# Miniprotein binders against a2bj90, part 31

Target 1, 235 residues: a2bj90
Amino acid sequence: MSRSARRKTSALNTVLRVVEVFASIQGEGPFTGTYSVFVRLAGCNLRCPFCDTRYAWSLEAGKPLGVEELVEEIARYEPSLVVITGGEPLLQRHPLNSLVEGLESLGLRVQLETNGILPAPARDEQLWRVYHVVSPKDVPVRVPGAKLHPSWVDYARATGRAWFKFLVANEQHVREVAEYVAKLGIPRSRVYIMPLTPEKLDMKELLELHSRIASLAVKWRLNFSPRLHLLVQLP
Below, E stands for the ipSAE of ESMFold2; O stands for the ipSAE of OpenDDE; V2 stands for 0.75 times the mean of E and O plus 0.25 times the DockQ between their complexes.

## First folded at step 4 (miniprotein)

Design lg3 (at its last look DockQ between E and O 0.29; V2 from the best seeds 0.00; counts 0 for: pae E 15.8 > 1.5)
Fold by ESMFold2, look of step 5:
Structure lg3 (fold): chain B 235 residues (1-235), chain A 108 residues (1-108)
Amino acid sequence: as target 1 above (235 residues)
Amino acid sequence: GSLDELFEEFLEITWEMIEHIDKAMEAAKRGDEETAKKHIEEALKLSEKLLEIARKAGSPELEKLARHLHETIKEMKEAFEKGDFERAEELMYEILDTVFEIAEIIES
């Protein structure tokens, strides 16, 4: 390839389709409570009935942003954590690896949220070194097309940088999660159960659901994830 | 140069093709067969354009990958017609892996 073609190719690896960038609190999973900048990438390979971010499903929902520009925008927030989410961020894997490289060069911690359908990072990817919260959608909710790629369990064992988070509404769901993770050999210390929140809950209902799921987490000896941002009314 | 323009066009068409495949999968999952068929047919047309561009660029590597995309999309269309959504999902994965390989080749 010519020098000009190589430069253009590199520039194309430096563009992400981004729906929004905003500061908030990480409300879910092992990093709950951390001052974070969220980068919501466009495109998703699922259409979950209970998705809170339907506006990110289509790749065309995102605007093209250069990775260098995006790194600068993120840095201005002075975040304690950068959360890359979406849709499904791994649909934009190549430019995402470039973004991670830029963020790491500034000493910023990165966490990725993924539905786990696409394979886990390879050892030579920048994504290998970031934290991952994997939210399989084939248990208990069983969203069509939502099969967890087996490489995520291998990745979690090799790196210690992945956790598995499951949406649950009741004890039957928790039992199904427990059976699923046992079958896959996922340690309970890496498993979070989180309230499956219907679209229309008032604050009392939301708190009651959190209480019920947290009690089930204790009963089943699993980690509990709130949806803290909903409780404190942050984006 | 002209080769740079061909690679830029190749990647743009690749992303447009993926958008159509995503819309086809979504339509198929909700039972909208007509919409799914429309999008998969558009993706097939775009994969033919990728073949043309790869030949103009003189890249046997890109031509091989573009042909693979075309064949995989044909298989995906067949899977939709049979209602085999598990197979269609497997083919979507293959398409995405091929697109990542294309991006890697163009980067190098």
Scores: ipSAE 0.000, ipTM 0.157, lowest interface PAE 15.8, mean pLDDT 85
Fold by OpenDDE base, look of step 5:
Structure lg3 (fold): chain B 235 residues (1-235), chain A 108 residues (1-108)
Amino acid sequence: as target 1 above (235 residues)
Amino acid sequence: GSLDELFEEFLEITWEMIEHIDKAMEAAKRGDEETAKKHIEEALKLSEKLLEIARKAGSPELEKLARHLHETIKEMKEAFEKGDFERAEELMYEILDTVFEIAEIIES
């Protein structure tokens, strides 16, 4: 292999398809309220009917960006957290490991958002070191093709760096989540329920929904995740 | 071209193919059968090109995946022709999974 071929293969392993990079606050999960840079990766292995980022489903929706360039762009924001999201970030697993390595070398904290269909990080991956919020789509919302990979439960136990965030619309959904996590042996302290928000809620309806689901979280002894960015009208 | 150039071409065509599949599914969901058929036919042509590139690259693994991709797109075309949109959606996910496996091989 020529020196040029090794440089090109190294370049492919260091390119991400990125839909957008922006600064905001983390609106969801254990890091809610944190000043964050969001990196939305292109491509998803699901087509959730309630998805608010449908524009990221196609891999073509993303532009190719080099990992080094992306690290420099992120660093300029001086984030308290880097949130890797998208469609499904783990579809770009190899260059994503390179991105994480670059970000961690700068002392930046990284959190991944994933649907949990793909296997959890292995111990030799850079992704092993970061925080993960896993959002299963099999329970209670039953998206076709969604199934939580069992390795995420093992990862959560081994590292303490995973949380599980479930979309819920009512008390029946909360019950199903409680039963599901009990069956899998996931501690309630690692479980968040979040409002399933239809596309056409006004602010009043959104607040009422948050109030109802938060009350159910207390009743069922689960953590509550807001959709804080929607409540404060940030990206 | 170099093996690297073939892999770059392979990825570009793969992405173009996915775009056609997405547009086909969207058209089908809108009841635009003619547009759906056009897009799935383009996706099928592109998958044939992928198979040719994989053969030229001399990668048995890539050729196997490209063949699977091509056959899955054929089945998706048949599902659209039958009006079986549930099956077409399942096949779309299978195509996406196959594309990701391909990307992993090319990136390795």
Scores: ipSAE 0.007, ipTM 0.281, lowest interface PAE 9.6, mean pLDDT 88
Fold by ESMFold2-Fast, scan of step 4:
Structure lg3 (fold): chain B 235 residues (1-235), chain A 108 residues (1-108)
Amino acid sequence: as target 1 above (235 residues)
Amino acid sequence: GSLDELFEEFLEITWEMIEHIDKAMEAAKRGDEETAKKHIEEALKLSEKLLEIARKAGSPELEKLARHLHETIKEMKEAFEKGDFERAEELMYEILDTVFEIAEIIES
């Protein structure tokens, strides 16, 4: 232990590359409508064609922020939920566990949004105790190199703290999602389908798309996620 | 430098290396094979610097992990040369896992 005693904490343990921190309403997934602070981490291991956050793809897009400073900034918002997103937050896994520990010490509820390519949390990680919304990119339109790590299904079964969210444009996409989750043994109660929103939809088109995908969710007995922030024009 | 200064330099070069690997992946995904290879070659050079720093630090465990990074990045370069972007992405996970193991060893 002499190295820890003589050193300050390493950058990989105490510094996160952060793109933005802002308060909004969680518009997606199981916590839709919750007053939240969003922490967007830099870096991503995918280049999705329908990505709305391309500005976060590079690690250089993030400012280095100390975990302690970031915890204090988040706490000032007094949020009901802390949403850690990216890019891919698990690319900064080690300092992310330290951030989660700090946030949980303040009694703050944490949700991680991840593409699920990197392994699910182990029992000895702080991340084991928080909520995860996994967005696999294997289906319905496969992003090259995207493959859900099998540990996420095991994590969901062991903890009940993971849900799987899929971007869908039509009924064929919903069918492919239903087949995928059945094959992996993911319960329908843990599955959300969400409208794949192309850039520059007007409000009428956006509402019509939401209505169509919601109707498919009812038909296929899956949960529906809106993109509520887009409908109410919040970030 | 002191051991503490060498370990800080090691972590700084490790992050620079990851940034080049990310740029290589970005270039590969858009079909820019030449730019991908250029960035992976820079990452490979940075991994060699990590080996030198580990040797100066006199840490056999850190040297072993730095050698593993170098070999994994070398395999990633071969994957890009073959157009095997799926294999290159798989190797990215091994690089990230090794980086976190390095951080644990430096702090423990």
Scores: ipSAE 0.000, ipTM 0.157, lowest interface PAE 15.4, mean pLDDT 81
ESMFold2 (binder alone), look of step 5: mean pLDDT 87; pTM 0.869

Design ma5a
Fold by ESMFold2-Fast, scan of step 4:
Structure ma5a (fold): chain B 235 residues (1-235), chain A 85 residues (1-85)
Amino acid sequence: as target 1 above (235 residues)
Amino acid sequence: NPDELIKKALELIRKAYELVLRAWELFEKGDTEEAVRLMREAIRLFEEAIRLAEETGHPELAEYLRRIIEWMRELIERFERHLKS
């Protein structure tokens, strides 16, 4: 069978478990400020104590949607960026590759948010071609069960399409991140530190935390990721 | 026929992936023993897919699947520790 025929057949037989689809502004990472459609996939392989999307942990939280239907829904928003997040979207790797094919065929830019426990894309995957923001949970926050798969470092070096985003609360956390990325050979230009935000901060406290972490980013010569959506009160 | 073998490998990968998703659903529902059983069945299917990928000249696919199996084995050990506790 031709590639087009196989792609069509695969898309017809692939289903994603989707929690929600909504338009917003990307508040984090290298594409901060971009008009985006967020696709939250169900299921997660971690149980982070600080998680604000616990409703997405179960695969049963997701509604089954065909890849073609999801592509059409996303396209109606006319986004500058499609952010695929979850839970952990790589738990649904097979149909996710089909979704990426469909989105790429429309010229849409795709970013995946992942905890990096599952292996990075291989060259024969459509996921090889899209952007990845990897959010390790083994350093500095030490979530039980978390460990970054080493293939993500190789993927980042090979493609230039991965960045590593770390949650930090203080300077000791930043030091641990700096040591971690140096040992793995991750360039500082691909490293973001982001405030670890407690659930119940008022706006003054939130701004002060952002200011402190941004100052540490300057001091340690790392990139800073805000949590812009929290500051402007968007989803 | 290499084309027939690679089609079989892709079908095995699809089935293995469905077992992984099912195992995760079972684990979340507290059925850890059945989840582990399905994970081990998925590993067996991935190992067969690796063999076919190697026979058909797709070493990149084979290496990718070995990385998946390594991660899955680590998860099984974690699930089994949970059962023993």
Scores: ipSAE 0.006, ipTM 0.361, lowest interface PAE 9.6, mean pLDDT 82

Design ma5b
Fold by ESMFold2-Fast, scan of step 4:
Structure ma5b (fold): chain B 235 residues (1-235), chain A 85 residues (1-85)
Amino acid sequence: as target 1 above (235 residues)
Amino acid sequence: NPDELIKKALELIRKAYELVERAWELFEKGDTEEAVRLMREAIRLFEEAIRLAEETGHPELAEYLRRIIEWMRELIERFERHLKS
């Protein structure tokens, strides 16, 4: 009986709902330009109006995959970076820690993309040891229900393994970000601003938007994240 | 029977997530009051699953679910504030 219960619990703890696994170049954040495998987990706790991955919102969009099988699939790509994204990957926190453990055992570098609503990793989690790009949605884009959990600021200061990436459309947005991070005590060196891209832009408009936001990053002494994959037409 | 209790916990978690998905659909349509109601029902199912997880000796599953509930409670409070404004 106890053995059957342990097997069922182990399966739950080692199964992830996965939307897609694919190789590309990390186009955003501190690891921009890195050959990466992207693991998109199903499920999200927000409904952002500007979301370009709405197909991942439902948990049912993901196929159940065992952690061991997923680690083997990722390893076949021989990536320089494993990017775990979603939806919101922390919704599958427990099996995600098992995935991270498996990837670390192979010496792979792992980056998590998260909206930061759920708490930052605790010291006894495997997730404590990997990189996190936190994308707050409360400022400046004001998505309903999107409040950054304060533990992310503490985690960033304690580990140096978290950065905060904000979507911005104009200088007023950058001012709001600057005020927000100052109020929370987030070091400017951990802050990225990234272009908020409308539904459809041609390549000239996309490049012009990147140029404007990059110039604002210099003016406000913040880091700039491109959306490089959009500029080079990769997934 | 621990095996049957775990099976029940997993079924409750599945149903709770279905309610969360339905709540987001309603919220997107502007039916925020009904969305909040479904989210509170989902919390109730998660809490029942926590009790079963604790009873069967699965503290990691219980802790995972508590983190989900904590986020959901904060989200509900923010939604209720938006209803007032």
Scores: ipSAE 0.005, ipTM 0.296, lowest interface PAE 10.7, mean pLDDT 82

Design ma5c
Fold by ESMFold2-Fast, scan of step 4:
Structure ma5c (fold): chain B 235 residues (1-235), chain A 85 residues (1-85)
Amino acid sequence: as target 1 above (235 residues)
Amino acid sequence: NPDELIKKALELIRKAYELVMRAWELFEKGDTEEAVRLMREAIRLFEEAIRLAEETGHPELAEYLRRIIEWMRELIERFERHLKS
C-alpha cells in the first residue's frame, strides 16, 4: 500500500496553475541584472491596491501545466535563474516542491518571490534549498490581512537564502521598515528597499523616484533594489 | 473507492479556493461581513478535504491545507476586529 500511496501523492503534486512563462532580466532584489525565466503562478491571498499583476489574482487565471512539461519549457530558455512568482506561489506549495526538484535536477538556480504570509519551507521540503525574496505587505504599505510569518526570520538565519524586500514611497516608510526589521532581528544586510512606483510615472519621474529611494538606502544603511526592467523598458 | 475520494477532495479544494477569491472581491467592494461568511464556508470545505486526504494516505496535502486554514482564521479575526472598531 505504501507504494500505491506514494504514486498517488506524486500524481497530486504534478500540476501547477500557470499564468505565464517568459524570459527577461530580473529587475529587482539581490539578483538584479540576471538573465531569467519568469514563471507566474496563479492565485493570491492578498489584494494590494498598488498591484501590477491583478490578472494573476484568480486561480482560474492559470492554465494547468504538468511539472515535467513546465520543467522542459523552462529549460529551453537556458536561463541563469528561474524566478517563480505570482500571485502567491506558496498557495500551490505541493506541486511547487515537485517543480523545484525537477529544476534542481537540471542544475538550474531557483528564486521564489513570496509575500511571506504562509510559513517558510521546512528542512524536508525541496523549497528549503532555493533562494527566497520575501516581500512583506504589513509594513510599511499596511495591506489588509498581511502579516509576515515569523518562520521566515528563522529560515533566513538558518540558511542565508532569504532576503526581505520592502516597497517604500518616502523616508517615513524607510523609518518604519528600519524599526520593523530591528524588532524582528532581521540583519540589515538581508533588507532591500524598493521604490513603490505609481502606474503613471514618466521616465524622468521614474528616475527621480529611484534616485530618492536609493539615497534613503544609503542614509539608512539598507540595500537598494531598483525596478531595472521598468528603467530599461523590458517586461 | 480511493480514486473517487481523491476526486472529491480535489473538487472540495477547488470550490474552497473559488470562495476565497470571491471573498477578496467582496472585501474590495466593502462587503466585509459577506466576505468573512464566504471565508468561513471555504474553511469548512478545506476541513472536509483534510479528512479525505488523511483517509486516502495524503498527509502532506492535509498539512498544507491546515496551514491555509490557520492563515485564513487569523485573517478573519483581523477583519472581525476591524468591523467591531
Scores: ipSAE 0.006, ipTM 0.291, lowest interface PAE 9.7, mean pLDDT 81

Design ma5d
Fold by ESMFold2-Fast, scan of step 4:
Structure ma5d (fold): chain B 235 residues (1-235), chain A 85 residues (1-85)
Amino acid sequence: as target 1 above (235 residues)
Amino acid sequence: NPDELIKKALELIRKAYELVFRAWELFEKGDTEEAVRLMREAIRLFEEAIRLAEETGHPELAEYLRRIIEWMRELIERFERHLKS
C-alpha cells in the first residue's frame, strides 16, 4: 500500500470542492468520442484570457462532496471514461488521489485534464496509474505565470500515460508548438493541436476552423483534437 | 481541539486563494506592485495552514501546500521581472 492510499483515511483527503458532474461525450484529445462523465473541480492557478469556465476559478465555486458520495454518483452514470477537469484538479491533489482509488476499484478508466504547472504524479500516488492530458499554457498562448513542470515530460516517457494538448489559431502557433515539443523531447505521437475557438463562432465558422487546424496537423505530422462537443452541440 | 484546528486550516487556505484571485485581477489591470503584495500575504496564510496541518497529523496536506507556495514564489519572480522591465 502506497503512502497516497493510506492518506485516504484523512478527513482532508475525503472531501473535494466540485462545481458540476454531468454525462457527455469526450470531445477532445486521445479519447474523443468516448461516453464520459465529467467531474469539474473548483479552483484554478491560472487566469487564461480565453477561458470558457471562469465560473470554476474560485475554490468557493465548488460545493464540498465526500469522495465516497462522488464515486457513487459517478458510478450511476455507468461511464466508459471519467474525465476529471476544472479549474486545475491538482490543486485538490490529495483528496483527488482518494477519488481515483475509488474509481479504479470499480474498474473505471480515469483521465485528468491539467495545465501541468503542478508536478506530475509520483509512483506512490494513485494518480500515477491514470491518464493525463496536459494543456501547457506557456506556448503558444503565453498565459502569465504558466510554466510546464519538467516532471510531466519524464512522466510521459516513463508511463506512456500523458499527452500534450495545445490550443492553436494559425500556422505560426503550430510552428511554436513544434519547436517547443522538440526542445523538450516530447514525441509528436503524444502531441495534439486543437482549435482555439473564439466566443460566438457560428457552425460554418466552427467547421472551417476545425478543417484548417486539422490540415495543419497533417502538414506538421501532429495529432489533431477536435472540439467535438461544440460541433454536435453537447455540454 | 484537532477538528477545530483543521477547520481553521481549511479556512486559511480558502482566504489565501481569494487573495491569489485578487492578485491576478490586479496584475491583469497593470497593478503589478499590489498584486505582488497580495501574493506575499497569501503565502503567509498558506504557511500558517501548513503549521496547523502538521500539528493535527496531516503532513500530506502540509507537503501539498509547500508545493503551492513554491509555484507562487516563481510567479512573484515573474511579476517582479515584468514590473522592472
Scores: ipSAE 0.006, ipTM 0.304, lowest interface PAE 9.5, mean pLDDT 81

Design ma5e
Fold by ESMFold2-Fast, scan of step 4:
Structure ma5e (fold): chain B 235 residues (1-235), chain A 85 residues (1-85)
Amino acid sequence: as target 1 above (235 residues)
Amino acid sequence: NPDELIKKALELIRKAYELVRRAWELFEKGDTEEAVRLMREAIRLFEEAIRLAEETGHPELAEYLREIIEWMRELIERFERHLKS
């Protein structure tokens, strides 16, 4: 009884709702500084008050684009990294697996950014084979309805292909993150803290915030993620 | 208002995925019959989202939602196979 798995159409003919495709430098996480193509998918299952990409929350913000066409567009940039972000990319899980298959066929390295509410990839998914940066919203920022799916911790242990990136504003937040990851058994080597940036910071304020959070990362022996694109004024 | 209807569709999608998350947790705990029930409830929410997409003149959004439902039908089949084995 898996009639839906008997597809007449190639997985490469599935459609994604895409907000934007652009080249930039990855400014965050374990691949900071990498020449990347960003693919922003439409739709999100949260409404975070600190969200920088509210324009991607609605599915209507995305243009329908075939996987083959999207793979071709990405390939033209000759990127060192393809960053699939959103909204929440896992809302489009089925066509996303097809996109990943196409990108991997070209030897492109793929990173997914996710809030981790939806389950981690299963071994039979193409998504199992790519890198994941999981940004939990239950700790420390306590977004209503947010809860990290426990399968992400199992996925990280099994594959070594997941990192956990936390938005922090102060030392209390860092303490909460340290307690949270210890309780879940997430190695500190897989944990990044990143500045929670308020709207309309000037460059001096932005640099001072980065310095403060970086100092806390050293103190607590966690990795630090900048928001490098904000500091160098790239998208 | 078409914008409000699309926002409602997105909220239905969010709620449907919360049910999918709970269904998977129940499946892992061995509560397979309850997991299937939650999955079928999630399908109903997606079907309502399709109706809203079609009413607002967004056939491309409706097509996207049908892809999501197809994926969910695969999950239901997986849960039902577990019940029979």
Scores: ipSAE 0.000, ipTM 0.188, lowest interface PAE 11.4, mean pLDDT 80

Design ma5f
Fold by ESMFold2-Fast, scan of step 4:
Structure ma5f (fold): chain B 235 residues (1-235), chain A 85 residues (1-85)
Amino acid sequence: as target 1 above (235 residues)
Amino acid sequence: NPDELIKKALELIRKAYELVRRAWELFEKGDTEEAVRLMREAIRLFEEAIRLAEETGHPELAEYLRDIIEWMRELIERFERHLKS
């Protein structure tokens, strides 16, 4: 192959469809409260009824950006954490590995948000080295066809770099989560429960929901994830 | 029997997603042609599930599945561009 064709092929393998890049505070999961830059990738393999980011569902919702350009843009924010989210980021797995390599070369901490339907990273992937927050959609929210890939449990055990974040509305949901993680052998220390927030909650209702789910986390000896950005009115 | 038909629809959806997962693994290994074949097979199962969802009065499920099929068609188009290149 010619040098020009090889460069074009390499560039295509390092192009991501990006919906938005913005600075905020990580509002969820094990890194709650961290100054972060969010990279929302286009495309999703689910259509969750409670989804807040329906505008990212189509791959065509994303602007094509080269990995090097995206790394440079992210670095300008000087973030404590890079949160790669979507859609489902693993749909763009090949160029995502290149992005992670670029970000790690700058010493940046990377967290991936994933629904866990696609397999966990293999040892030879750059994604093996970063943090993953896996949000299963089979339990308790029962999105049709959603099934956690069993390799995520193996990855969590092998690396200590995966946590499992479950959307819950009530105590029955928490019970289902507790049974699910026990059956799969996921340690409670790796499990977060997070309020399933309907779109039309006022601030009082939002706070009351957070309080109820946090109390259930204490009762069931699980970690609690707020949706802090909603409480402080950040993106 | 509406309950039995919905159970069949959910099983078709489960099988379709299993094919999608296998297709993605094959694509990552460079077997793009087989990946596209499995994705098209998955679409057929989802289309069958749509018919059952509509017959049993679950239009929300049918709409969800149509959205998934649109996403899959976008993905197939991307896979086919890779195969031609």
Scores: ipSAE 0.013, ipTM 0.382, lowest interface PAE 7.6, mean pLDDT 83

Design ma5g
Fold by ESMFold2-Fast, scan of step 4:
Order: structure tokens, then sequence, then C-alpha cells
Structure ma5g (fold): chain B 235 residues (1-235), chain A 85 residues (1-85)
């Protein structure tokens, strides 16, 4: 095979299907309030009934971008945090590792958001070295076919670089989350509960929901994640 | 050995997703027939992974994989419509 053909094949293996790249504030999880660049990858392995980003479900929704070009685009924002989300980013695992390598070479902090169905990173992956926020979909609002891969619990204990974030609407949901994390041996210090925001909430209702879920977090001794971007009307 | 069988299922899943990614690259370059062929091969790998998941007592993984196959069948229909145009 010629060098040109080999280069073309390698370039294809380092291409990501990207829906959007934009700057905002991380509104959720352990890095809430951080100036961030969001990279939304196309494709998802679930069809959640409460999904806000149905437009990203298909790989067809993403445009092909070379890893090197994407790294340069992200760097121009000078972010404090790069948030890689989707769909499900781990569907594009191989080029994602290359992206992470490029971003880390620039000293950028990377956070991946994943549904946790696919296995956690292995030690020889670039993904092993970055932060992960895992959003299991098997509890409390159950998505058919969703199941957290057990390797995520081991990864969290081994690295201290994974947290588990759960959407909750009421106290019964929080109880189910508490039972779930106890059964799996997930440390409560690694657990966030976040308001499940139904469609058509006005700002007063959104604030009241945040207040109720935050109070439940205190009661149940779990961490609270707001949806800060919704409260301040950012993307 | 159930542990070895589930490990094999996970390896099949990883290979299948790699084929899906390559199929999209081929579709964008106009090689739609080859893209469809790779997608159908990925479905075969997922079907074998379903069998292994069911045999090893992981029905939740099997249900998840069935959802993925349904999604992939939709993609194949879109690719095939492009060929007919």
Amino acid sequence: as target 1 above (235 residues)
Amino acid sequence: NPDELIKKALELIRKAYELVRRAWELFEKGDTEEAVRLMREAIRLFEEAIRLAEETGHPELAEYLRLIIEWMRELIERFERHLKS
C-alpha cells in the first residue's frame, strides 16, 4: 500500500463526527461554574424519553472534523475546561483518545460526559487520564436496555476521576438512587443528584424544583448539581 | 467459562462500533454500497454479542444491544435510499 493511501486511512481513523462546538459555562456536576468549551459528538446508543438533544442521536447529525483541526478550534477559545459530550462520546472511542491526547498536550483540562453503558477506560488509553461524569440511565428514571458497566465503579475507586450524576424529580427517586449506589458500592462522595427538568417549566417553577432537589441532597447527604445554564439562560 | 464469554461479547461490541464508524466515513466519500456492507457486518457482530450476553446471564446487555441494532437498521434504510436516488 502506498504512503498516501496509508495516510488517508489513518486520517479517517482520527476523524470525529461533531454536532457543535461552543463556549459556555459548565452548569452541571463537579465543575459547575467553569468557563468551558463544549464539544458535542454525534451518535447515541440510547433513546431516552427525557432527552434534550435528540438532534444528536444520529451519526448523520455530525460533520466530520479531523482531530488536529478540532484541537485548534477548541484552543482558540482558551477554555478552563473542555467538556466532551454527545450523544454518547464513547461510540467514537478510538478518535476520541487521539483528541484527548492533543488537548492534554496543550495543558487543557478535559471532562467526558457518558451514559456509562460502554466500559470505563483502560490504563493504556488517553481517556484514563481525564475526568468522567457518568450518568447511569438504569435508575431512577429507567431507560430500557440501559445498564451501567461495572468497570466504572472500579475506575472511580482507582483514579478518583469519575463521578455519578442522577436525574431526580422527587424524594422517591432520591431513595432509589441511594439504594442503587449502596448496592454497587459507589461512594456517596462521588454521587450527584440533579433536577429532572420537565418540558414547559417557567422560571419560577425551575427555581422551586432546584430548591426542592437541593434540600433533598442535604437530607440524604448527597452532592447537589444544579442546571446552572438553565437558570442563567445560557446554552 | 462465563467470564471469558462476556469478555468476548465486549470485544465483539467494540469491533462492531469500529465498523459503524468506518461505514460513515465511506458513506461521506460516496462509497455507499461498501458502507451498507460494513453496517450489516456490524449487526452480525452485535447479534453474536446478544447470544453471548443471554447465555452468560446478562439480559440487560442483550436488551441494550437490540436497541442498537434497531437504530442501525434505520441507518441502513437511509443509506439504501441514497443509493436509489
Scores: ipSAE 0.005, ipTM 0.159, lowest interface PAE 11.9, mean pLDDT 79

Design ma5h
Fold by ESMFold2-Fast, scan of step 4:
Structure ma5h (fold): chain B 235 residues (1-235), chain A 85 residues (1-85)
Amino acid sequence: as target 1 above (235 residues)
Amino acid sequence: NPDELIKKALELIRKAYELVLRAWELFEKGDTEEAVRLMREAIRLFEEAIRLAEETGHPELAEYLREIIEWMRELIERFERHLKS
């Protein structure tokens, strides 16, 4: 490889398109309640009808930011958890591995939020070492063309560092999730159901929806994820 | 037969996403020109799925697929910028 081509390849591994960086409380999934810094990467390989972050869909929605600069910005927050989300973070896989390396070198814990369409990390990737919350879009929300990559099930079994989080509105959705995870061999201990929240719910309706979905989680022996940030009015 | 046409649309969508996944694998290996070719083929399959969705009375699916195609065109432009640099 020429020096120019090698330098171009290296540069692609050290620049991320970043939409926003902010501190909040992780409101969802296995780390609910954790003081976190959220890093929203640009670009997405889906166009979900219920998407709350449509502003992150385009790769050009993100500003180019060097991995070193981003690590320094994140570190200033002194977070208990770094949540890398998007769009779809794995679209920027190579520079994301470099970011994870930098964050781990500072002893920071990292969680990725992913739709799981792209393959799970390989053993030689830095991403192999961090936590992943996979949000499949093929069931029950039935986003056309979305399919969970089977390597995520193998990754979860091999590492214990992946969980599967599903948006649900009612018991029929929970039944579909239960059938789906059984067919794929995903352990129930790795499965979260989370309320699918319409945009125009008042606080009473939001609490009632959380209560109903939590009760279904108990009935179906699945884990429950709130949308805590909505309940406490944080970003 | 509308039911068979929508099944064909869904199968085209599945195949298109598989091409997108292969394109990313090729891009990761440095084969950017082949990655772009597969992305353009995926767009073609999505466009065929749009026609079938419209014919079968699923305008919501057609609109969703158009948004995916716009995103994919943006990614192709980024891949092509990499080839020129």
Scores: ipSAE 0.006, ipTM 0.240, lowest interface PAE 10.4, mean pLDDT 81

